# VH-VL binders against Large ribosomal subunit protein uL10m (mRpL10), part 36

Target 1, 224 residues: Large ribosomal subunit protein uL10m (mRpL10), of Drosophila melanogaster (Fruit fly) (q9vpl3)
Amino acid sequence: RGKINIQRPKAPHYERARVVAVTQPKYPELPKAKSCFKTRAERTQQQQENPYNEIIAREVRNWLDHSRLVAFFHLSSITADDIFRVRVQLHKQNLHLKSYGSKIIEQAVKNTRYEAIVPLFHSNHCIVFSPDPEKTAALLRIVRRVPQMVLLGGIVEETMLSRNQLVAYAQMPGLHAVQAQLVQTLSQAPGHLIQQLQAHQNSFVQVLDVHAKNQMNEETPKST

## First folded at step 14 (VH-VL)

Design ha31 (from ha1 with heavy chain I50F)
Fold by ESMFold2, look of step 15:
Structure ha31 (fold): chain C 224 residues (1-224), chain A 119 residues (1-119), chain B 111 residues (1-111)
Amino acid sequence: as target 1 above (224 residues)
Amino acid sequence: QVELVQSGAEVKKPGESLKISCKGSGYSFTDYWIGWVRQAPGKGLEWMGFIYPGDSDTRYSPSFQGQVTISADKSISTAYLQWSSLKASDTAMYYCARSFLYWGDFDYWGQGTLVTVSS
Amino acid sequence: DIALTQPASVSGSPGQSITISCTGTSSDIGGYNYVHWYQQHPGKAPKLMIYDVSNRPSGVSNRFSGSKSGNTASLTISGLQAEDEADYYCSSYTSYSDPFVFGGGTKLTVL
């Protein structure tokens, strides 16, 4: 088998996580007793959880902070070799496939606007991160042919999107493409230009309005 | 308009080296695997290997490992198949083809390069 | 190594329906839905006709259909026409380390 690099964290995150793991903080302090009348059970429950949970939660926060695209998937039964080949293919598109425990996700998004995502992780799951929101189309094109990964929704440019909104976002032309179309239209005859811009804007507004009204029940794949 | 254009037919002697090319256009060359497929005269299709030009990730069929070299120059959107020492049994048609996925279909094919190796 | 088995030849008359089989193992056709079919006319490059068992690319006639059962995939051509005379190859994904295999090919003759 060839060597695969997709599980390696980004160099900055990996190096930071490695340093923290190697240089674990000095002696951990247990919570100070507020009253001498604490029971044995209270003292025992003050024992700290695994300190590596915070390191991993910080990794998740870093991914969320540096990713313009985040997609959440339900993950059906899949072999390690099969998920590995998918991770490799995604990585080639600057798409980073990760999986974290639900407690880690909850800890990572606590006191953020992303707390709403926690229920998505009650079952087997995976997450795809990318700094490149334009890679949404590539992501969906890849996973469309991976039946074990079922899209639940995502975050694009710090905005929560449902499954159908994310699919619709992937189908929209890029901002540069829209701007280029408008510039090219402006080079045409004045009367035709005004009419074309009006029609183009109405079509674009209609597409955005339809997506904003959330066509979830109409855009859900039909059973056959 | 997606197109794969291969270099012209070659007539060679056993022991000579050869490098044939496949130039992709009309798509993002670095986002697709380029595969090489051999077809000996009157025979079926035989997969030789893949390259992903974006990162040069290269895979070979066990039957061709060490027999050929697959490479790419992404700056000119071109993939290559080369032999250091040709054999008469290398006489075949060689196709390049692209696939979006490592486990996917070859959706576009080059026109083929006929390689003839004779003493 | 896993090999896909196809009949060497099949034939049919215009208007008939014919089926070409492609048999593998539980490690390829039986374990995955990544079976693809290619048509090759003499002197021409192959053309993708069916991908992922049963999907037709844009521009491929709905006379072509695909299916699988167990370890055997099938390409069916209905309403057989003269232009369907060609060689047909199946392929499948197998594993990460050795991802791709073709069948031996089937020559379709239209009588």
Scores: ipSAE 0.693, ipTM 0.864, lowest interface PAE 1.3, mean pLDDT 80
Fold by ESMFold2, fold request of step 17:
Structure ha31 (fold): chain C 224 residues (1-224), chain A 119 residues (1-119), chain B 111 residues (1-111)
Amino acid sequence: as target 1 above (224 residues)
Amino acid sequence: QVELVQSGAEVKKPGESLKISCKGSGYSFTDYWIGWVRQAPGKGLEWMGFIYPGDSDTRYSPSFQGQVTISADKSISTAYLQWSSLKASDTAMYYCARSFLYWGDFDYWGQGTLVTVSS
Amino acid sequence: DIALTQPASVSGSPGQSITISCTGTSSDIGGYNYVHWYQQHPGKAPKLMIYDVSNRPSGVSNRFSGSKSGNTASLTISGLQAEDEADYYCSSYTSYSDPFVFGGGTKLTVL
C-alpha cells in the first residue's frame, strides 16, 4: 500500500553515464492554475470537445433503434461479480444489461420522443435492451429474484410504458397466438366458406385495428 | 406437467464407461439449467454441476471437475451425465433437477438413477 | 471445502414446532438471500419446500416456513405430523465460480 517513489539513488560513477539524464534540460513547470468558477461557454465547449461521449451516445441510440424492448431499473449497491452473473443469465434470454451515465443518456435521446426518460437516470441505474418484446416475461421473472434491480418502466414497440403497464404487457398472450386463433377459426368452416368469409371480414379488420392501435400508443398526446 | 424422466438403474464394473440420461418435458427445455446431484448410499446430497441446454454453458463442482462429463441434446430435450471410467466410489443415486436461474432453486427433480459399481 | 452445517438429527412430537438450522458464511448465507430447503423421504427424490429464504412453492403446506439471521438460515415446521419425518437439506448460492452447495442434511424424527 502507498505511493511508490520513483526517485532512486544514482549509481556510482559510470565511464559513460546516462548521457540523456546528464544533458537533459530542466523542463518548464506545468501550469498549476486552478479555477473554481467556469463560464457557461467553457462548460459547453468542454462537453462538445469530449468525443468519447458522442461515440457512447451513438451506441445508446443504436441500442434504442434496434430494441423492441427496453426496460429501466434503479440499481442498488451490487458487487461486480453479482451484476455479472445477472448479465450472463439475462443474455441467455437475449436480454442485454447496460449502464450509461446521465450525460450520455441526455445526448442519446435529445430531440427524440424518449427525452422523458432522462429524469430516471438521476440515480444509480441500469437498462436492459432486447430485440424480442416476447422476452418481457422472462426479464421480469429473472429480476424479481434480483433485489438490487427495481423496475421503473420501459419501452415496448416504441411505446413508453409505466411499471404497471410493462408488467401487464408481460402477461398478455403474444400477437402470434391471437393470429393463430383467428386462422384456426377460419380453417374450421369448410363447405360454407363464402358465407363465413363475409361474416369474418369485419373480424379481421377489428383484430388489425386493435393491433394497429397497440402499435400506435406512442402517438397518444398529453392533454393540458 | 413438468417432468424429468431419467434412464434406468445401471450395474457396472470398475473401469467401464456409462452415460445416463434425463429427459425433460412439459416446459421449455432450453430455458432452464439442468443440474446433476449425487447421493451416495446413506449419505447426503452433492451438487455435481449443471448445464444450460440453450447455449451449452456447462459448470462443474470442483469436486467433480474432470471426473464426469455433462452434456445435452436440445433437439430431444435430454441432458446426460457420463463417466469414461467408473470407480466403486461412483456407486450412488444420481438425480437430475432443473433451475430457472443460475442462483436459483431446483424446483423439479427426476426420479433418480441408481448406479452400482462393484467388482 | 465450502459446506453448510446442519444438525445431524432433530426430533419432535406431533403438534409441536421444530426448527432445523443451516449455518454458512458471509460469502453464502450471510451475503445472499438464495437459501433453499428440500425434503427427502426415503427412496424418493428431494422436494423443494422453501426458496429464497422464506418463499413457499405452490402446494407446500403453510406449516413450513423459513427465515435467516446473519449466517444462519432456519426451516420451521409447525404442527408436526408423522409424514414430516424425512431428511431435510438446505442449499445456497456461493459465488459465480462455484455457485452451489448443499448442507449435510438433517434427519427429522417424529416421536
Scores: ipSAE 0.774, ipTM 0.894, lowest interface PAE 0.8, mean pLDDT 80
Fold by OpenDDE, fold request of step 17:
Structure ha31 (fold): chain C 224 residues (1-224), chain A 119 residues (1-119), chain B 111 residues (1-111)
Amino acid sequence: as target 1 above (224 residues)
Amino acid sequence: QVELVQSGAEVKKPGESLKISCKGSGYSFTDYWIGWVRQAPGKGLEWMGFIYPGDSDTRYSPSFQGQVTISADKSISTAYLQWSSLKASDTAMYYCARSFLYWGDFDYWGQGTLVTVSS
Amino acid sequence: DIALTQPASVSGSPGQSITISCTGTSSDIGGYNYVHWYQQHPGKAPKLMIYDVSNRPSGVSNRFSGSKSGNTASLTISGLQAEDEADYYCSSYTSYSDPFVFGGGTKLTVL
């Protein structure tokens, strides 16, 4: 019985070879690892067609459309923990801190009145949304305590405001206070007008009285 | 003017329940955290916990978790600190204080409530 | 109880400058710039003197200043006055789950 050469096994019998050949698992050729280096163009195109991005963009748009206060911030070396902390605090004031990619924002605001905000999003940014413009002061009060959040600008009542304008806006009396003041002013206006009109009349009467008195004094003949 | 007014001094026995109050005025009560701080006689300040009356979010120091209950009634701008069963070790001055920020400073303080627990 | 470390007592003469230290860890003072200082006179409630390491609330004297280096915050009182005699407490933010910790307090005596 010849030494079974384990290094060069004799070719199996034809029938066995046939069975082995047929039963050999055809391993699908591993798809050639498409080089993960998608060209910038392919990445851009794929990002545009990503249904997920569209959904997020729609979300952003929805926030923009329903917010009366929108503030844009640059984030400088802020940790996730910091963001979370700030988010919690902002949320207490009905301020909603969101972070979106620049491309998503661009997509969201494309062909909208908000397109002008795109240049603000060149780096790490976040957006704060609120349905209440009166919360601007609260927002600024909070973020002033967070040095990693730099105010860039915002939108209040559909008007784009610079950083300085937002700060100024926050310092303004509340709408109700202004309205109250206006009402008060308006309510006083008629009184003031009447007073002014009466003042002129009174002055005129006084002048006339003085004139009359002077005439009477001139007509009194010095009875020598 | 912003003011926090606390309930008066309490003298209790061990095992009794107690609820003390802190009423805020002169500001939007729902927009600030109200914290409770304990100060045992001759000791330092100890943060117990705080509550956000706007949504009743309440946080406790681990040392006081389960030992006290903090609550608030926003309708009357009042925060509460309560014990179910007082201990002699609960003898202390209790301060309420407000903070605008979760991580912030306590800018206004109540006058304090002295709680004495003695057998 | 994890408390910030303060000296038990500090003393100074009128007109002098004194500094009270508050030492924590990298998880509190070293990790955040949310260190606050409180003044407490005997039988009175604490008063905020410094917030966020170095900011003074309105109405607080400019004699009070705050700083931080590493894990140590400092309260400096310049031009010490008799009225400054009080207990001083530092506090710091620590974590979301346990946001506040106080120091042990420092008794300032004006000699």
Scores: ipSAE 0.857, ipTM 0.943, lowest interface PAE 0.6, mean pLDDT 88
Fold by ESMFold2, fold request of step 17:
Structure ha31 (fold): chain C 224 residues (1-224), chain A 119 residues (1-119), chain B 111 residues (1-111)
Amino acid sequence: as target 1 above (224 residues)
Amino acid sequence: QVELVQSGAEVKKPGESLKISCKGSGYSFTDYWIGWVRQAPGKGLEWMGFIYPGDSDTRYSPSFQGQVTISADKSISTAYLQWSSLKASDTAMYYCARSFLYWGDFDYWGQGTLVTVSS
Amino acid sequence: DIALTQPASVSGSPGQSITISCTGTSSDIGGYNYVHWYQQHPGKAPKLMIYDVSNRPSGVSNRFSGSKSGNTASLTISGLQAEDEADYYCSSYTSYSDPFVFGGGTKLTVL
């Protein structure tokens, strides 16, 4: 079947539930030629062309604007129960699994620098949003064990990344890895090189001081 | 280094309560499921349930639903298995183990806690 | 209770290859690739040997391998050694409401 003549749902149960919440998009079988009311297909087509598409497109724009991590996946056939367990696991990491029609994505990114992502959505797909770019490693670790989700690429800190670039970003050391590497370096550093290592240590101490102050503030939040 | 350390062996009488513990270290405790696995003497492994300490999401095997309570205290990286009234049939070795995913493998196991329930 | 079927025991001589089977249904082993294998020596905690059908964790000998066909998963131990004598358990994901099941276990004896 060609694209213009068929509907192609991506995640069967969750996508259909979303569409049912705002409209009734079923292809009707017409019993009477002289009926004075529109068919279900015609009604659904008119409903999908109305302002609801712009409201949903605005939602996508808001997700894109407020997410420092966005990842795009091809979605193979998967049961509703299986996609649900994946969504729950992702949500535990502040990772938000969403799916939208390609027309909605086109509206959401029109005249923006993200317009290049539109071709990714002409097949079965899903998107993961997060405000936390440090969760990229957790995302890929989860999805590695979900064969139905195939990484296509993403956006990190407003920079578009290919699949390989996103995987490489996920392997980048965090603050903890930098701290561990500093401890290992100091344990093996020669005494006569302390002046040069002290310059590196002063840079690392400055990072550690910022981290310690942030941890102190985070570890003593206001309680009610 | 990832480690799961369980509380020591227990000798109890039927009808007594018991709470055993599993302390995780060397990893982000709140990012992993902690499961409890029972092994009766000379018998195989039985999954009892697991908890995600990050949000306290807790699931039980149908065979153990209502029989035990699984909980966690993320501030001390510790998961618990608790009985309100022990039976002689609760005599078993109890293991904790971690899994990154709801559908995943148990990659690290505690040393086990032997619980003996006899009159 | 037990949803995965394993033979109660299997034996082999040093240097031989042996295979332990784990049979489930289309709802678990047949429907998913989330089949895992654990080794348990007497008095010790289980140790993960194979995950997701055929993946070997770091530190596990390459003599251990896994496969799946239909509703049956298999653990193969090549070049059998005395230290391989242990109990072996398979496990699988089954459903969201009851996500985890073990097989009944197989005692491997090295003759």
Scores: ipSAE 0.778, ipTM 0.897, lowest interface PAE 0.8, mean pLDDT 80

Design ha61 (from ha1 with heavy chain F100W)
Fold by ESMFold2, look of step 16:
Structure ha61 (fold): chain C 224 residues (1-224), chain A 119 residues (1-119), chain B 111 residues (1-111)
Amino acid sequence: as target 1 above (224 residues)
Amino acid sequence: QVELVQSGAEVKKPGESLKISCKGSGYSFTDYWIGWVRQAPGKGLEWMGIIYPGDSDTRYSPSFQGQVTISADKSISTAYLQWSSLKASDTAMYYCARSWLYWGDFDYWGQGTLVTVSS
Amino acid sequence: DIALTQPASVSGSPGQSITISCTGTSSDIGGYNYVHWYQQHPGKAPKLMIYDVSNRPSGVSNRFSGSKSGNTASLTISGLQAEDEADYYCSSYTSYSDPFVFGGGTKLTVL
């Protein structure tokens, strides 16, 4: 199983996601402006020359420590004007779009439970942070109009989720109802409590497992 | 240009099987959900179920679980709705429709497939 | 399982504004902003007119607008025209059924 769903970045999913982004030209094409994100080479050079890498790494740690939702995206070619519009829409929902170099991410998560995320940053990327895991659905709504931002996966409540798991999580908006149901379950007989917790846990794991297997395997899961 | 083209009208007897199709074009078929919506003669819209062709994740309305099978063949960009044994109550217009997320808006609809089941 | 409640019919004269209601619960309309509206002319497939409560897709007239208050969403058509005569359906995400629910539909008659 592993505690980390993204032990190694999957190059094939990256390549397939890029094809999707290229084949959906519905979004307006704006004159190219200088990106607010530097190229990978430029970021790498700056990071090597910048004596403040630990300061930036502390910023990343602060975002990770205070965010209950973290989403990772591959970023295809996009104009600075388009990414700025997306950032504004995200910010209105308390969703914070950031980008950092892979060395800074590696330094930030060293000796933490999140070390496995480092390989995700081999390509051009961006990260969305939020204190509100309920905003996962809003995040997906906003980025569905931005094919250049391709979801890779994320972290919700300190749990690593693959792309399909994060999408499934967003499609289960009864999480507050589940928390309320847990409180009511604790007020019942001990045997009933164990059965209810196992049923809820199994249902959630079953949905995530089906999505994860379909991401890794072409075989169709059973449905009801 | 996004287009959903459904198979032609069907006239069937009770107990027969049927598989109707919905072919998507002008977009990446595996990146969008395809939903099936029933409309009985003179009645409103009923959601039947939805499939994500990229991984065949399929979800059914409680009213239709076990009544139909939804599937997709991503190699030919086609979704299917299938009955193993038709009933007279299956007489209806059936639409396929596209959505980015399974709770999202159905932004493009097929033309509909009329299924008539009578003795 | 639970359907959204719409009036069976509404009518108006050309040039008037009319409003079609769609009433649900806190588990759908009240709790989420994923309300959509569809127009269906006789013999035609439905067409998306409003998504996410108040957004118009490209090509939809600005005479169509949407809003919600509490558990009730509303579609407003201003400057009513003969071609607006059709059936109108709302839909919403719901936390109690997978993944959404339609309203019963409203027949709009332009007098």
Scores: ipSAE 0.007, ipTM 0.437, lowest interface PAE 13.3, mean pLDDT 75
Fold by OpenDDE, look of step 16:
Structure ha61 (fold): chain C 224 residues (1-224), chain A 119 residues (1-119), chain B 111 residues (1-111)
Amino acid sequence: as target 1 above (224 residues)
Amino acid sequence: QVELVQSGAEVKKPGESLKISCKGSGYSFTDYWIGWVRQAPGKGLEWMGIIYPGDSDTRYSPSFQGQVTISADKSISTAYLQWSSLKASDTAMYYCARSWLYWGDFDYWGQGTLVTVSS
Amino acid sequence: DIALTQPASVSGSPGQSITISCTGTSSDIGGYNYVHWYQQHPGKAPKLMIYDVSNRPSGVSNRFSGSKSGNTASLTISGLQAEDEADYYCSSYTSYSDPFVFGGGTKLTVL
């Protein structure tokens, strides 16, 4: 009686092997143990919006809504001391220098008219706020002395301006001066119109006078 | 034209009080800093302090802190430097100077006030 | 009091170029680009000649130029003239608490 080699059983006949393969309980693949270590990405996504960020975002919105001048700057290798100095000087001119995180800005301007500014905040940046658009010239004068602050653009009177447009705006005479000039120009317009209207009338009268004189000369009988 | 005009020369005795003035004209007085600089006879320039007349923000050199008082009256565009008690060592020329920025560049200077303190 | 270091005197002939040095530390000249130069004639108030290392105010001759390397700033006067004979002072921003420092001054003599 041949010792059944229990250690290496002969491979079953092909048909039996097929049946055994089909009848093998397919154990559901144990869910790959999601490594308890939430990937940095998953942790970052679950980072509950810090209620603090919401508060700051509201602050940013308030600044935007109440400012008539907003300027955006890129900061290049500026020291804290330099920033502080600039901040003090700007503050003296009622210009408020603020720095916020990009995420905060995104949250602040989401679904607002300011949403277009989000691309400006990919790098180190700061924002200057002012209630007075006339301070644009002062702002640019100060920032010119700070090469680490690069003007990117801004908002003046609810209008988004490029860097070049802001510079041009700063060089313009004050609104009041322009308005005064406009009023002066407009006030002169009626005078010119009246003169032109009178000129036509005067010309007509002159022609009539010449005609009348010619008729009187024809009626004087040559006393022969 | 921008001009800073200082008060006239002063001769005083030790222990006396003194207040000298610097009047600015030809610019917005409240938009610029006014600094005071001392120059002892035959010596160099020494920064004493600076004031922003718009809000009276005042800064002193550590060497002069507590020794002098800087003030301004924006209504008459005038800055002041004062001593409560003069010393012989206070004998010097005193200059006021205008600065746009808190960075130390003084673009316009007064003519100077000579203060002589002698017994 | 930590003053910026300047040579006591410099001399040159008319038409020459001279340089006055101003040496500070990493906390003043080396740390910032806020170095200024003043000219002072005898019995007169100082005059701003250079601001922010290399900028000239309006009305200042183009013969005056400024530069900085490391902790040393330099004032260069080209085409030296008799009228340039004066004392020259450098200054620099240092810190928020003590913002201004002057050099000891340099007497320029035109020979």
Scores: ipSAE 0.650, ipTM 0.833, lowest interface PAE 1.1, mean pLDDT 86

Design hc11 (from gm16 with heavy chain S54Y)
Fold by OpenDDE, look of step 15:
Structure hc11 (fold): chain C 224 residues (1-224), chain A 119 residues (1-119), chain B 111 residues (1-111)
Amino acid sequence: as target 1 above (224 residues)
Amino acid sequence: QVELVQSGAEVKKPGESLKISCKGSGYSFTEYWIGWVRQAPGKGLEWMGIIDPYDSYTRYSPSFQGQVTISADKSISTAYLQWSSLKASDTAMYYCARQWDYSFPLDYWGQGTLVTVSS
Amino acid sequence: DIALTQPASVSGSPGQSITISCTGTKSDVGSHNYVSWYQQHPGKAPKLMIYDNSNRPSGVSNRFSGSKSGNTASLTISGLQAEDEADYYCSSYNSGSTWVVFGGGTKLTVL
């Protein structure tokens, strides 16, 4: 009884080999486990096929259309707790912190007046929306204390501003304050003018009185 | 015009305490932050930390955390840098500079304060 | 330690154009972080020359220009003058580490 060489099994008989070849389960090639670490770019590409992306894009557009103040931030690694804290602080000021994927933003602003903002969204970002442009100062005060948020720029009253311009805008006295100051200044102007006019009139009257008195004194004959 | 004026040069011994000052003028002192920068002799610039004079919010570089104290008195538009115990390695030029926030440039600088620590 | 890398020295002749590079990481120069450039003459305080990668403050000569590409920022000085001889530092905020960083500095010599 020949020792079955388990290391080099004799090739099966031709008929058996055929049967084995036909009965070998064709296992579908396991999709190469694409490394679970899909790059952000790959994640973003997969999001394009999501029917929900359109809905989110519409949401973004709605925010943009109804906001008079929009600020864009780079967002570095931040904890969920920290971002929540910031969100709460902003919310108290009627400022709305949102974060969207770059592709969603691109889709949202495509063929719109906001298309110029797309280059700002190359990395992690967040957006703050507000219906009130006067909240710019309040917004900046809050986010300055968040080291993980870097101001990139913003939109105020449909005007795109650089980060420096936005800071400058925040430092300007509110339109109402400026208007109030203007009104005050204008309200004081007539008073000053009236005073000046009256001063001149008074001076004139005084001069005339002096002249009249002098004429009367000349006409009084010294009755010797 | 925006100006930062620092206190004069200091010569100290190791172990002594020191407080140097930076006075801002020509702008709203509480609207901008003040950063401190160290420059050791013949070396480069090192960012030490920053203060918001509005409420004295401070942040330090890791290298300087616990080594120095940054403070401010907004009533007199002055920021301070202080040591509780000086070391010879603290010998350097120290600059204050205006900075709106962390990500904004140091746009205006003080003239610098030379601190010399020698036995 | 996150550091911005600059050449130790550069030189040029009067009238020439020179460029100083500042190389960082993705978390600083390579991100949306902004690069600033400072000029420092011997015994003087640094002066801001470029901010936000390419902007010049008021009073800075138009001979100075800044650019950023990838992880590298560049300061270009055109029409080199004797007065340009100084140390130049790049700076950026590192949002990952949450502190400001300076380059090692570049000594510019005008020959």
Scores: ipSAE 0.839, ipTM 0.919, lowest interface PAE 0.6, mean pLDDT 87
Fold by ESMFold2, look of step 16:
Structure hc11 (fold): chain C 224 residues (1-224), chain A 119 residues (1-119), chain B 111 residues (1-111)
Amino acid sequence: as target 1 above (224 residues)
Amino acid sequence: QVELVQSGAEVKKPGESLKISCKGSGYSFTEYWIGWVRQAPGKGLEWMGIIDPYDSYTRYSPSFQGQVTISADKSISTAYLQWSSLKASDTAMYYCARQWDYSFPLDYWGQGTLVTVSS
Amino acid sequence: DIALTQPASVSGSPGQSITISCTGTKSDVGSHNYVSWYQQHPGKAPKLMIYDNSNRPSGVSNRFSGSKSGNTASLTISGLQAEDEADYYCSSYNSGSTWVVFGGGTKLTVL
């Protein structure tokens, strides 16, 4: 069953949000709007076609394009106070907690290498974005005490990592120095990459360096 | 090499106190939680709770809340499980294990501490 | 009430494949829950065999595989060997709670 989080805000605050946005109410009471004869399937399709979805999809694309750290979480039932507290804690570390509907994510990543993330959004979820991959450790220390947020995986330096690879990445100090040495080695001997990854527990670092084959930029996507 | 070494077997009488230990080595002790697991004779595994040694954040399963105390001394990379008054039903094997958070596996286990509580 | 249900015992002959089930609720063994499997020989500490539903730790034979469908996780052991005789436990975590739950355990006998 496809329900988007933005479509159904918390009931106690619904009427206040309408009053704040409008100087005076011009439309009928909420029960009449909720009792319209349209099915849930029709509403879901209509919401997917709304022009506002395109604006939100562009926001997601912009976050993905400008974030060197992206982490995906399953989100279970959580109070508004708790999620707000977590959002504030993360924001202090330049970590930006967002939530988007599955269809919006599909629209945002269509025809990109990130299409593989769409299945993660078929259930309740949230995403943390940051330009600072060095903040991965801070992110994980904050969210590991939030039992409602379960780490699914992430993207670091445009490389997709499993949840276990992300944890291992967060524990590696001096990552930039290691990346520089590995990039130089891998550029000269690409045929040994599989053997090196299998021989080392820290294989996700080597995968990141393979994807960073640009002239001047270590955060550049694969095939640049 | 990650290793968890637990204190030796204990034989106690009902009403006595007890504190058993779990020393971690081969990794950064404060980067992972320590969980405690009970196994009564002939029974299955029961998760008791965790501690984050970094700042002593602790959580207990409902069955063990108020029954035991989990603590840690990060300066010596050691976690503890403590009873103020043992019962005969506390007779069991007790394991410590390393865990990143609630949703991650118990990836490394101590050898176990057998606690026997009898008259 | 959360419960992870495993069969009390399973048996198989050397060379056969067997499957041990672990059934819970949608909140325990749903599409977004991570299930682990542990092997315990008598007198020994448990050993992690499968994590995150289907991943094997380094050093675990590829004869062990894990899967999850609906509210049931499965551990499959192919090519049974005598040393596979042990107790097997599944575990899971309910998002939003502060505890891990184990299944009741399955005694595997190799005939």
Scores: ipSAE 0.693, ipTM 0.857, lowest interface PAE 1.3, mean pLDDT 78

